VH-VL binders against Probable inactive ribonuclease-like protein 13 (RNASE13). Designs and how they scored, part 8

Target 1, 136 residues: Probable inactive ribonuclease-like protein 13 (RNASE13), of Homo sapiens (Human) (q5gan3)
Amino acid sequence: MDIKMQIGSRNFYTLSIDYPRVNYPKGFRGYCNGLMSYMRGKMQNSDCPKIHYVIHAPWKAIQKFCKYSDSFCENYNEYCTLTQDSLPITVCSLSHQQPPTSCYYNSTLTNQKLYLLCSRKYEADPIGIAGLYSGI

## First folded at step 17 (VH-VL; from t1 with heavy chain Y108T)

Design u5
Fold by OpenDDE, fold request of step 21:
Structure u5 (fold): chain C 136 residues (1-136), chain A 125 residues (1-125), chain B 108 residues (1-108)
Amino acid sequence: as target 1 above (136 residues)
Amino acid sequence: QVQLVQSGSELKKPGASVKVSCKASGYTFTDYAMNWVRQAPGQGLEWMGWINTHTGKPTYAQGFTGRFVFSLDTSVSTASLQISSLKAEDTAVYYCARSSYLDLYWNTYHGMDVWGQGTTVTVSS
Amino acid sequence: SYVLTQPPSVSVAPGKTARITCGGNNIGSDYVHWYQQKPGQAPVLVIYRDSNRPSGIPERFSGSNSGNTATLTISGVEAGDEADYYCQVWDSSSDHYVFGGGTKLTVL
């Protein structure tokens, strides 16, 4: 694995994996506000990303899906695969109401199959989420 | 130093074919997707689609399937647009434009930051 | 499909502020890019992801996006700013880039 993919996988782990899951009330905004604040600090960018996904599963449980990628996500220019299992995730969506000097988010906890981005076709590491599976 | 240079103006008759080339320089060709944009005389910008410069797989916008073909020659960092069975309504300026692949942090693209100078294709009897 | 609506023309006096709007259903949830096109020239990216300026673009150019309207703001308008301006969005549902109809900015 090249240095770019290693960095990508490390960033994905740091910014998009939170295990074990922290339990918050339904609709609670605090989790995403805190997480996104942390992300902005790590990335040294004050802009508010409009959407972000967090997976609440052990890293090894996520890695197993990247053993083999049967697809290629052209938009990302990366290998991708549909997870065989649903995973617990938090979706952080930027709120329409924003304070002058902060970023407020809505938090949605759900259990979904994911389109997972992998660093290569075989025996790869996860590097991102391409989207949520909305099919049957 | 980053630039896209397109081939020269074309004058064609209806039913003919044309191939517009777009040569990239100043950056790694395969790090960015190549888009094609059409602009008819006095009209706005219209996205035709894009081609993955790594895999060579093209994606065509609705309305630009069939007669339009995107291709690559990676050995010379060149993307090409071929239009077959030309019609009068194909008369337009055609632009190639570079765009990043989808950003994992922002979950979006960053627009088309480098454009070719455009190629005028005129279809006339 | 995703439709972006721009006013066909905007006029502004030199030194004043021009505002060009781009309307779209819940466009605030999408990132908007803006392009400047002068006569006989290729478009130039002037704003990306709602409010970011590429290198070389003057600070007079700014962008915002909320609700159903994105806005390109040009302060201290100069004669050289006279051009067509296009907004653009990547529509994830159709996997298409979509342009607005364009706005002709005239400097009086």
Scores: ipSAE 0.893, ipTM 0.951, lowest interface PAE 0.5, mean pLDDT 95
Fold by OpenDDE, look of step 17:
Structure u5 (fold): chain C 136 residues (1-136), chain A 125 residues (1-125), chain B 108 residues (1-108)
Amino acid sequence: as target 1 above (136 residues)
Amino acid sequence: QVQLVQSGSELKKPGASVKVSCKASGYTFTDYAMNWVRQAPGQGLEWMGWINTHTGKPTYAQGFTGRFVFSLDTSVSTASLQISSLKAEDTAVYYCARSSYLDLYWNTYHGMDVWGQGTTVTVSS
Amino acid sequence: SYVLTQPPSVSVAPGKTARITCGGNNIGSDYVHWYQQKPGQAPVLVIYRDSNRPSGIPERFSGSNSGNTATLTISGVEAGDEADYYCQVWDSSSDHYVFGGGTKLTVL
């Protein structure tokens, strides 16, 4: 794995994996506001992402899905796969923003299959989430 | 210097074919998607589609299927647009423009940050 | 189909502030990009992801996006700002880039 992929995997783990689910300071209005504030600070980015997904499962339980990617997500220019199992996730959706100071999010906790982005075709690490599975 | 340089103006008759090239330099060609944008005289910008510069897979916008073909020559960092069975309504300036692939974290594109100078294609009998 | 609506033209006196709007259904949930096109030239990206300026773009250019309207704001308008301005979004539902109809900015 090259340095770019390694960085991608680390960032994904840091930004999108929260297991067990962490309690953020009471001063933040909701899980997502706290998380996104943390993320923005860590990334030194004042932008307010429109949407962000957080997975509440062990890293190893997520890695297994990237052992083999049977698809390629052209838009991301990355290999991708659909998780065989539903995972507990928090969906953070931007409610309103006041750059660069504040981003406000709605939080939705749910269990869904995910389209994971993988660092390579075989024996890869997750590097992102392309979206949620909307099918049955 | 990051730039896209397109081939020169074309004058064609109806029914003919034209191939517009777009040569990239100053950056890794396969790190960005290549878009094609059409602008008819006195009209606005119209996205024709894009091609994945890594896989070579083209995606065509509605209305640009069939006669329009995107292709690559990665050995020379060049993207090409071919238009067959040219019609008078194909008269326009055609631009190539690079754009990033979707961001892994924000799930968004960042626009087209580098443009070619444009290629004028005139179709006249 | 995603449709972006721009006013055909906007006029502003030098030194004043120009505001060009881009309307779309819930456009605030999307990232909007803005392009400047001067006569006979290729478009230039002036704002990306609602409010970010590429390197080389003056601070006079700013962007915002909320609800159903994105806005490109040009403060201290100069004669050189006279151009056509286009908004753009990536429509994830159709996997298409979509341009607005463009706005001609005239500096009086």
Scores: ipSAE 0.794, ipTM 0.912, lowest interface PAE 0.5, mean pLDDT 93
Fold by ESMFold2, look of step 17:
Structure u5 (fold): chain C 136 residues (1-136), chain A 125 residues (1-125), chain B 108 residues (1-108)
Amino acid sequence: as target 1 above (136 residues)
Amino acid sequence: QVQLVQSGSELKKPGASVKVSCKASGYTFTDYAMNWVRQAPGQGLEWMGWINTHTGKPTYAQGFTGRFVFSLDTSVSTASLQISSLKAEDTAVYYCARSSYLDLYWNTYHGMDVWGQGTTVTVSS
Amino acid sequence: SYVLTQPPSVSVAPGKTARITCGGNNIGSDYVHWYQQKPGQAPVLVIYRDSNRPSGIPERFSGSNSGNTATLTISGVEAGDEADYYCQVWDSSSDHYVFGGGTKLTVL
């Protein structure tokens, strides 16, 4: 197993999967700020990523989507697939262009199909999310 | 050391073809995309497109969807730009430049961190 | 179709601070990269993802990006900083890299 890919899949699971979804009071604004702060610490980088997605579905269900992957996402240099079903997702988006010491994220809950990135190595595990499908 | 070494400058007549090569060393060639950038005399930088070094699939910027062909020889870590039916307006310096693929963490590209020295193509009678 | 607008030139005295702007509609939502090109040389990446310096770039080079403007800042400007400077983004709507028109920095 490629140590980089294994670490990447572990980080994807840790940072992008939250199931069952944590229940917060309506209007709670700290979810994305806490998650993104933790993610920056794990990646040893103080930069503020512009966007991050969190899936609220069982890991095994997410893994199954990558079994059907027959597309290659040239921009990522990885296999990819559009999920067959919509999934509950939190979108964390950067609301300010502040120095890395003061990142602030907006949180948006949605249900959408998404583009999963699937490892081109031997496991085909999900390793990231390329984006959401608008479904027009 | 990571480097990109391009083929020598070319003098060509209108209607001819030219092939600019870019040999990579010091890194895993298929882990980075290869870009081509044009700079006409006295002008700024113009992105021509890139080629996926794992799949060999090129992507061309809109103004470069005709006479310009990107190709690879991965056995010798080399990317090539071929320009057919040369016109005087093709006179420029052509650069190869590597870039990361789209990063999962930042969901963005990191720019072009290593450049070739440039190849001057001059088209005149 | 996304256009990055840079001033054609900026002049600054040695030891002072140069600020080179890159304008674009909502450019603060993109990550901006900056390149230095000296006469007769290939471009060199000096800032990536708004504010990060590659190895070997002195800390007097810095960057910021918010709203409609990204800025490359060079403090303590030296004669060796005379060059053309280009900003760049990836435009997801066109799947293209886009360069700004370039800014000639003159140290006088």
Scores: ipSAE 0.441, ipTM 0.789, lowest interface PAE 1.7, mean pLDDT 86

## First folded at step 20 (VH-VL)

Design x2 (from n6 with heavy chain D103N)
Fold by ESMFold2, fold request of step 21:
Structure x2 (fold): chain C 136 residues (1-136), chain A 124 residues (1-124), chain B 108 residues (1-108)
Amino acid sequence: as target 1 above (136 residues)
Amino acid sequence: QVQLVQSGSELKKPGASVKVSCKASGYTFTDYAMNWVRQAPGQGLEWMGWINTHTGKPTYAQGFTGRFVFSLDTSVSTASLQISSLKAEDTAVYYCARSSYLNYWNYYHGMDVWGQGTTVTVSS
Amino acid sequence: SYVLTQPPSVSVAPGKTARITCGGNNIGSDYVHWYQQKPGQAPVLVIYRDSNRPSGIPERFSGSNSGNTATLTISGVEAGDEADYYCQVWDSSSDHYVFGGGTKLTVL
């Protein structure tokens, strides 16, 4: 069965898609600290990821980019595509960590094209983000 | 048990060719990339490149783009390194080592399983 | 990140703590892996992604990575820890793995 494709796209949806963007209460640790704490707990991951991207667009719109994927990203072993449109994105960047599990993130809102990873299995659903596109 | 078993040591003359094989067992061969690492006598580890076991596309490190060819036979879970036009400077131990592909977090998990190494000796 | 600098050798008394450094420009932004190689043997992964131990590696092996320096720490050093130790990163700018030059640990 296609367990890897289903798991991959489900994880990507829950961890990297936030539409409409959630507003955390004033005084809370900030958007990325809240999201990354939830994500690490959900995945039971003790590492502090160095960077994480969150897309603030409807899932159906994001899925559409992968339907016409024309490249293969060898490092990821997955198809990939550069999004035709810029998307609203929050970049969560690790600023410092305190072992064993304290991770502190900066949040940066931006609007950029990005490289989507598209499952090589049937359905070609989005499963990750390889990076942002630097414009001209 | 997950393991990589390499072909036996080779003694070759300059100008000959050699093929080092690396047979994987205990895991799905196409789920991990295969790396090749060289260690000349008394020297450190030198990454030669890797091959995508799904697509068969090799990537060669600087200095390994000429006489070195990576290949696969996925039907027997085997990666191979072929070295043509052997020179004395090719005398080394050659390792295969698997690594994960880049995951959702955009990082590799390192080379977690290594072959035992194959000594290639080139002398007249 | 594309050049990793290790001291050629480190000596430590049995039962003491060994610290092996791996220097690289902004290496704290990369994930560092560490390998142990005993004479005549293949390398063995002892730390991955800065600080994680594979199954079977004793808890006295630990790792850290910040700024320009990653460090492999071996507490309670034993004679059996004598080996060469290599750090490694994936350099995203070149899409290449990079090994450090290696550090020979001597237990005296």
Scores: ipSAE 0.498, ipTM 0.826, lowest interface PAE 1.8, mean pLDDT 86
Fold by OpenDDE, fold request of step 21:
Structure x2 (fold): chain C 136 residues (1-136), chain A 124 residues (1-124), chain B 108 residues (1-108)
Amino acid sequence: as target 1 above (136 residues)
Amino acid sequence: QVQLVQSGSELKKPGASVKVSCKASGYTFTDYAMNWVRQAPGQGLEWMGWINTHTGKPTYAQGFTGRFVFSLDTSVSTASLQISSLKAEDTAVYYCARSSYLNYWNYYHGMDVWGQGTTVTVSS
Amino acid sequence: SYVLTQPPSVSVAPGKTARITCGGNNIGSDYVHWYQQKPGQAPVLVIYRDSNRPSGIPERFSGSNSGNTATLTISGVEAGDEADYYCQVWDSSSDHYVFGGGTKLTVL
C-alpha cells in the first residue's frame, strides 16, 4: 500500500472509528461537539462540516468490506462498496447551518448499511464514508 | 497560473458536428473533474455534466445524453466536448470548468476555474 | 428534481448592501456556491460552501445558508459589482450540479 492510501486509512480510522465508544474530556458539550471540536483542531479546519459519521465497530469488522469493491464512486474518484451488514454509527449533524463561532452538533445513534470508500479495488482498507444506505 | 483555454468560435450548419476543446495548465489535470456548462443566448447557466479525468468516465446531465460526448486526451491535458447532429437550439456558449473531487468531508468546492467559453452558432 | 429559485433582479445604490437569495427545499443541508458573471465573460466563483471566499474575492462578499434560503451578501456595493449572480448546489439525489436561474444585480 502506498503512502497516500496509508494516510487515508489512518485518517479515516482516527476521525471516523470509535470502538469501543470513547468519552471526551470535561468541558465538551456532548459526544459530537467534542468529537468535531477535536477533528477541527487536528485538521486545522475552521469550517463546520454539516455531517459526520462515526462507526462503532472493530476495524477488522469494517475492513473486511473492502476486500473487494464492485463499484467506483466517480465523485470521490475512489472505489466504493456497500456494507453487507448494518453497522452501529453515530451521525453528527450540524445544528447551526450558518457557521458560528463554535460548531454545534446533534447526535443520532443508529444502525445502517454504509457506502464505504476503499483505497483500491482489491484487498483494500476503508478510507471514508460516501453515505448511508437509504434502502431504496 | 492555473487556467483553462478553450478552442475558438464555431459556425456550423444543422446536422453537422462540432468539437470544443479545453486545455488545462498550471495544475495536475487528473486531480480535478472537468465540467461542461451551456449558456444559451440571454439564458442562465446549465450544467451539462462532467467527466472524471482519471477514469475517463463521463456523467451526463438529463437532457444531454446521446448527441453530447465528453472525452479526454490526458497526454495534452485536454478535455473535449463533441456535439453531433447539431440543432439551432444548440446555439450557445459552452464553458469548461474544473471542480474538485469529494473528500472525506464530503466537500464540494464548486467550479473554481473556468475556460473563457466557446461560442457555437448553428444556422442554416 | 432539485430547483433553486432566485429573484430575477435586484437593484441597489452604490455603497449600500445587496442581498441575493437562493431558495431551495432544505437547502441549508447542502453546500451552496455562488458565481458572478459579467457581460461577455465567464462566470467567476465568489463564494463556495456557503460562506467561503476564494482568494482574490473581496471581503465585501459573504454568504450564508440556513433553512430553505441561501443568501449572497455584497456590502459596500460598487459599480463593478453589477453582474449576474448564480447559486449552485450539488444534488446528491441525482448526482447533478444544479444552478439557480440567476439574478441580475443592477447598481443604480
Scores: ipSAE 0.834, ipTM 0.928, lowest interface PAE 0.5, mean pLDDT 93
Fold by ESMFold2, fold request of step 21:
Structure x2 (fold): chain C 136 residues (1-136), chain A 124 residues (1-124), chain B 108 residues (1-108)
Amino acid sequence: as target 1 above (136 residues)
Amino acid sequence: QVQLVQSGSELKKPGASVKVSCKASGYTFTDYAMNWVRQAPGQGLEWMGWINTHTGKPTYAQGFTGRFVFSLDTSVSTASLQISSLKAEDTAVYYCARSSYLNYWNYYHGMDVWGQGTTVTVSS
Amino acid sequence: SYVLTQPPSVSVAPGKTARITCGGNNIGSDYVHWYQQKPGQAPVLVIYRDSNRPSGIPERFSGSNSGNTATLTISGVEAGDEADYYCQVWDSSSDHYVFGGGTKLTVL
């Protein structure tokens, strides 16, 4: 991992990349509940994000997709690219909440192409996920 | 402090044009999108669309494709709304309002700073 | 087009709790923002993303969103809370913001 990663890419790597996918022990609150609790604590976020994506692929492979970005996503104000290949992804979706401290998530494993966000400011480093490609 | 200051109210005749300006201060103008919101007399808020302040690309809500033009002058941190061929039905208060772009967690932050509003009155 | 439905008015006695609803098909899957507008003034954001308060908004303002209904709750209402209240959603299918029709809160 490049120790001199930009802050935006470092946050994205920490919160959205898990390769190979970590296996939590039995009795733990499940993959997404553990991950989202960590993410909310790290970002000092008191709300319950409705959806979050985690990619289970090597960081270097993800970085390469942004080298060929040729689109600008106006809603994000960042470059974006559709990945050439489907990637293993966990989708964390909010199922129930008890604000301010309790958020409960379902985990769904899937293999799909996705839209990566690539920084407009710093050599197109990957900084987020805009969504999944539905084929439509 | 962050603020949006709009140009003064206008009295216009049908068929004329008007340009409402919105000057931003206290923040990096190109880091936030600029929205335009219309409020006819005694009516609710109606989103007209927005402009990407980095690219200058406007997006218009349905019903606002035509006589309504969004533009920017980033050198003076100003967004503008031009309305051509004014009709009596264009009589309203027009607000500019900034919003964050869709963030990396895939949600919007709402419109956190509004201009004071510009009343455009169209009468013969 | 996606439509947000609000009651035209709500009346609440001082010190009581006001609840203003915003109805929309599956609105619980979207983030809802709430704005307060006093007569002759620009709107002010009072709740964003369902339940978060911007800096300077009193704790008596709260929000919730699930199923087909989002709710703005104002506890301990004061005369100064008399205003029109609008809900708003970003509709990702149309790439548009949508406002509700507004609710006039009367404190009496």
Scores: ipSAE 0.484, ipTM 0.823, lowest interface PAE 1.9, mean pLDDT 86
Fold by OpenDDE, fold request of step 21:
Structure x2 (fold): chain C 136 residues (1-136), chain A 124 residues (1-124), chain B 108 residues (1-108)
Amino acid sequence: as target 1 above (136 residues)
Amino acid sequence: QVQLVQSGSELKKPGASVKVSCKASGYTFTDYAMNWVRQAPGQGLEWMGWINTHTGKPTYAQGFTGRFVFSLDTSVSTASLQISSLKAEDTAVYYCARSSYLNYWNYYHGMDVWGQGTTVTVSS
Amino acid sequence: SYVLTQPPSVSVAPGKTARITCGGNNIGSDYVHWYQQKPGQAPVLVIYRDSNRPSGIPERFSGSNSGNTATLTISGVEAGDEADYYCQVWDSSSDHYVFGGGTKLTVL
């Protein structure tokens, strides 16, 4: 695996994995606001991303889904796979009301199957989330 | 500098075929997807689809399947659009435009570089 | 299918502010891009991801997006700003880029 994919995997782990889960009341905005502010600082990005997913599971429990990817997500130009199991996640969605100098988010806890981006076809590491499985 | 240069204007008869080329320079060809956009005379922009410049897999928008074929020649950083069985309604300016693949934040950046356009006229 | 609605035309006097709207169902949840097209020329990206300006685009151009409406704002309008403007989104449900119908900006 090349250095770019290694960096991508490390960033994914740092920015999208939070285990064990920190418990907050439903609808609490503080978790996502804090997380996204940290992410923006770390990535030196002034944008307010509209959506971000956080997985609350051990890394190895997520990594196992990238042992083999039978699909390629053309939009991402990366291998991808649908998780066989639902995973506990926090969905951070950008609020419609934004202050001038910050990014406010809504937080939603749920259990969903995920489309994971994998660093390669075989024996890969997760590098991102392409989306949630809608069940359709 | 980053640029896309398209092939020249084409005049064709109905039923003929045309191939429009789009040569990229100033950047790594495979780092961006290549889009095709159609603009009929006096009309708006219409997205035809895109091709993954790494895998070579094309994705066609609704209404642009069958007679439209996207292809690549990566050795010369060139994308091509072929239209077969030309019709009068195919008369338009065709643009190639690059766009980024989805990034970590799962968003696109739009089409930041455009070719100059290729006019295809279909007339009997 | 995802539909973006733009007014067909907007007129503005020189030095004034022009606002071009792009309507779409919950468009605020999508990233909107804006393109300027002058007669006989290829489109030029002037705003990406709602409110970002590419290099070379003057600060007079700004963008916003919330609810069901995205807006391209051009302050201190100049004669050279007369052009067609198109909004665009990526529709994740259909995996399609979608353009608005375009707005002709006339500088009076």
Scores: ipSAE 0.787, ipTM 0.918, lowest interface PAE 0.5, mean pLDDT 93
Fold by ESMFold2, fold request of step 21:
Structure x2 (fold): chain C 136 residues (1-136), chain A 124 residues (1-124), chain B 108 residues (1-108)
Amino acid sequence: as target 1 above (136 residues)
Amino acid sequence: QVQLVQSGSELKKPGASVKVSCKASGYTFTDYAMNWVRQAPGQGLEWMGWINTHTGKPTYAQGFTGRFVFSLDTSVSTASLQISSLKAEDTAVYYCARSSYLNYWNYYHGMDVWGQGTTVTVSS
Amino acid sequence: SYVLTQPPSVSVAPGKTARITCGGNNIGSDYVHWYQQKPGQAPVLVIYRDSNRPSGIPERFSGSNSGNTATLTISGVEAGDEADYYCQVWDSSSDHYVFGGGTKLTVL
């Protein structure tokens, strides 16, 4: 098996899949601020990522979209596919701040199709999200 | 040492063609996209497009579809720009520049290594 | 098409701080890269993804990006900093790179 596929898939699962969606107590700073702080710490990334997507669906349901990747996303240099179904997604968006030592995120829940990055053309695991489907 | 070395400058007449080569060394050629950037005399930088060095698929900016062809020879880590039916307005310095592919966990974009530039002069 | 606007020139006395702006509609949602180009030379990357310095770029170079404006800041400006400076983004709607028009920094 592909070592890159195994590592990428584990990171994607850990950082982008949350099912069932965790419910936070009242007074919590918001879903995304905790998640993004964890993600930045895990990846040792000094940047404040501008956007991050979290899917609230069972891993098995998400994996099925990478059974066949109908496209290649040239900008990512990875196989990709548009999900056949809309998925419940939290969008973590960076609030307008000066370059910072601490990042602040807004959380937006939506249902949309999205472009998944897949480790191979066939029988692959999801390894990332290229973006949301911008249908009319 | 990561390096992009371009072919020598060219003096051409209108209607001729030219091929500018860009040879990469010091890194895995297929890990980075290759961009082409034009700079006409006294002007700013203009992105012409890029080629995916893994698939060989080019993408051309608007205005560079037709006479401009990007190609690769991955066996010698070389990208090439061919310009056909040269016009006086094609007189410029042409740069190759690598950029990272977008990785969802690595947001690195930008052109971190540039070739020295190839001057193409078209006059009669 | 997406347009990045830069002032054509900026003049700064030695030892002072230069600020070079790059304007774009909602540019704070993009990652901005900055290049320095000295006469007769290829551009070099001096800031990437808004505020990061590549290895070998002095700490006096910094960047910021929010709202409709990205800014390259050079503190303690030296004569060796005289160059043209270009901002650049990847425009995800067109899948194209876009350069600003460039700013000539003069140290007087």
Scores: ipSAE 0.499, ipTM 0.824, lowest interface PAE 1.8, mean pLDDT 86

Design x2 (from n6 with heavy chain D103N)
Fold by OpenDDE, look of step 20:
Structure x2 (fold): chain C 136 residues (1-136), chain A 124 residues (1-124), chain B 108 residues (1-108)
Amino acid sequence: as target 1 above (136 residues)
Amino acid sequence: QVQLVQSGSELKKPGASVKVSCKASGYTFTDYAMNWVRQAPGQGLEWMGWINTHTGKPTYAQGFTGRFVFSLDTSVSTASLQISSLKAEDTAVYYCARSSYLNYWNYYHGMDVWGQGTTVTVSS
Amino acid sequence: SYVLTQPPSVSVAPGKTARITCGGNNIGSDYVHWYQQKPGQAPVLVIYRDSNRPSGIPERFSGSNSGNTATLTISGVEAGDEADYYCQVWDSSSDHYVFGGGTKLTVL
């Protein structure tokens, strides 16, 4: 795996994996607000992402889904796969009411399958989430 | 410097075919998707679709299937649009424009680099 | 199909502030990009992801997006700002880029 993919996997782990789910102090204004503020600071990004997914499962439990990717997500230019199992996820959605210099988020806890982006077709590492599975 | 340079103006008769080229320079060609946008005279911008520059897979917008074909020559960092069975209504300026692929936050950055446009005129 | 609605034209005096709106159902949940197109030229990205300016775009250009309306704001309008402006969104439901109808900005 090339350096770009390694960086992608590392970033994904850092930004989208929280296991066990961390409890933030009261001053963090909630889980998502705290997480996203940390993320923005770490990434030196002033943007407010519309949505962010956090998976509350061990890395190995997520990595196994990228053992084989049967699809290619053209929009992402990455291999992708639907997880066979539902995973505990916190969905951080950007609120429509924003202060001038900050990002406020709503948090939703769910347990769903998701479309995982993988670094390659075989024996890969997760590098992103394309979305949640909405089917039955 | 990052730029897209398109082929020159075309004058065609109905029923003919045309191929517009778009040569990229100043960046890694396969790191960005290539979009095609049509603009009829006095009309707005219309997205025709895009092609994945890595896989070569094209995606066509509704209304641009059949006679429109996106292709690549990665060896020379060139994307091409071919229109067959030309009609008068195909008269327009055609733009190529690069856009980033979706990132892990599921957003695009828009089309940040455009070609200068290629005028295709279809007249009997 | 996602539809973006722009006013056909907006007029503004030099030095004043122009506001060009882009309407769409719950457009605030999407990222909106704005393009400037001067006569005989290719479009130029002036705002991406609602409110970000590409390098080289003056600070006079700003963007916002909430609810059902995205807005491109041009403060201190100059004669050179006269152009057509297009909003754009990626419609994830159809996997299409969608342009607004365009707004002609006239500097009086």
Scores: ipSAE 0.752, ipTM 0.901, lowest interface PAE 0.6, mean pLDDT 93

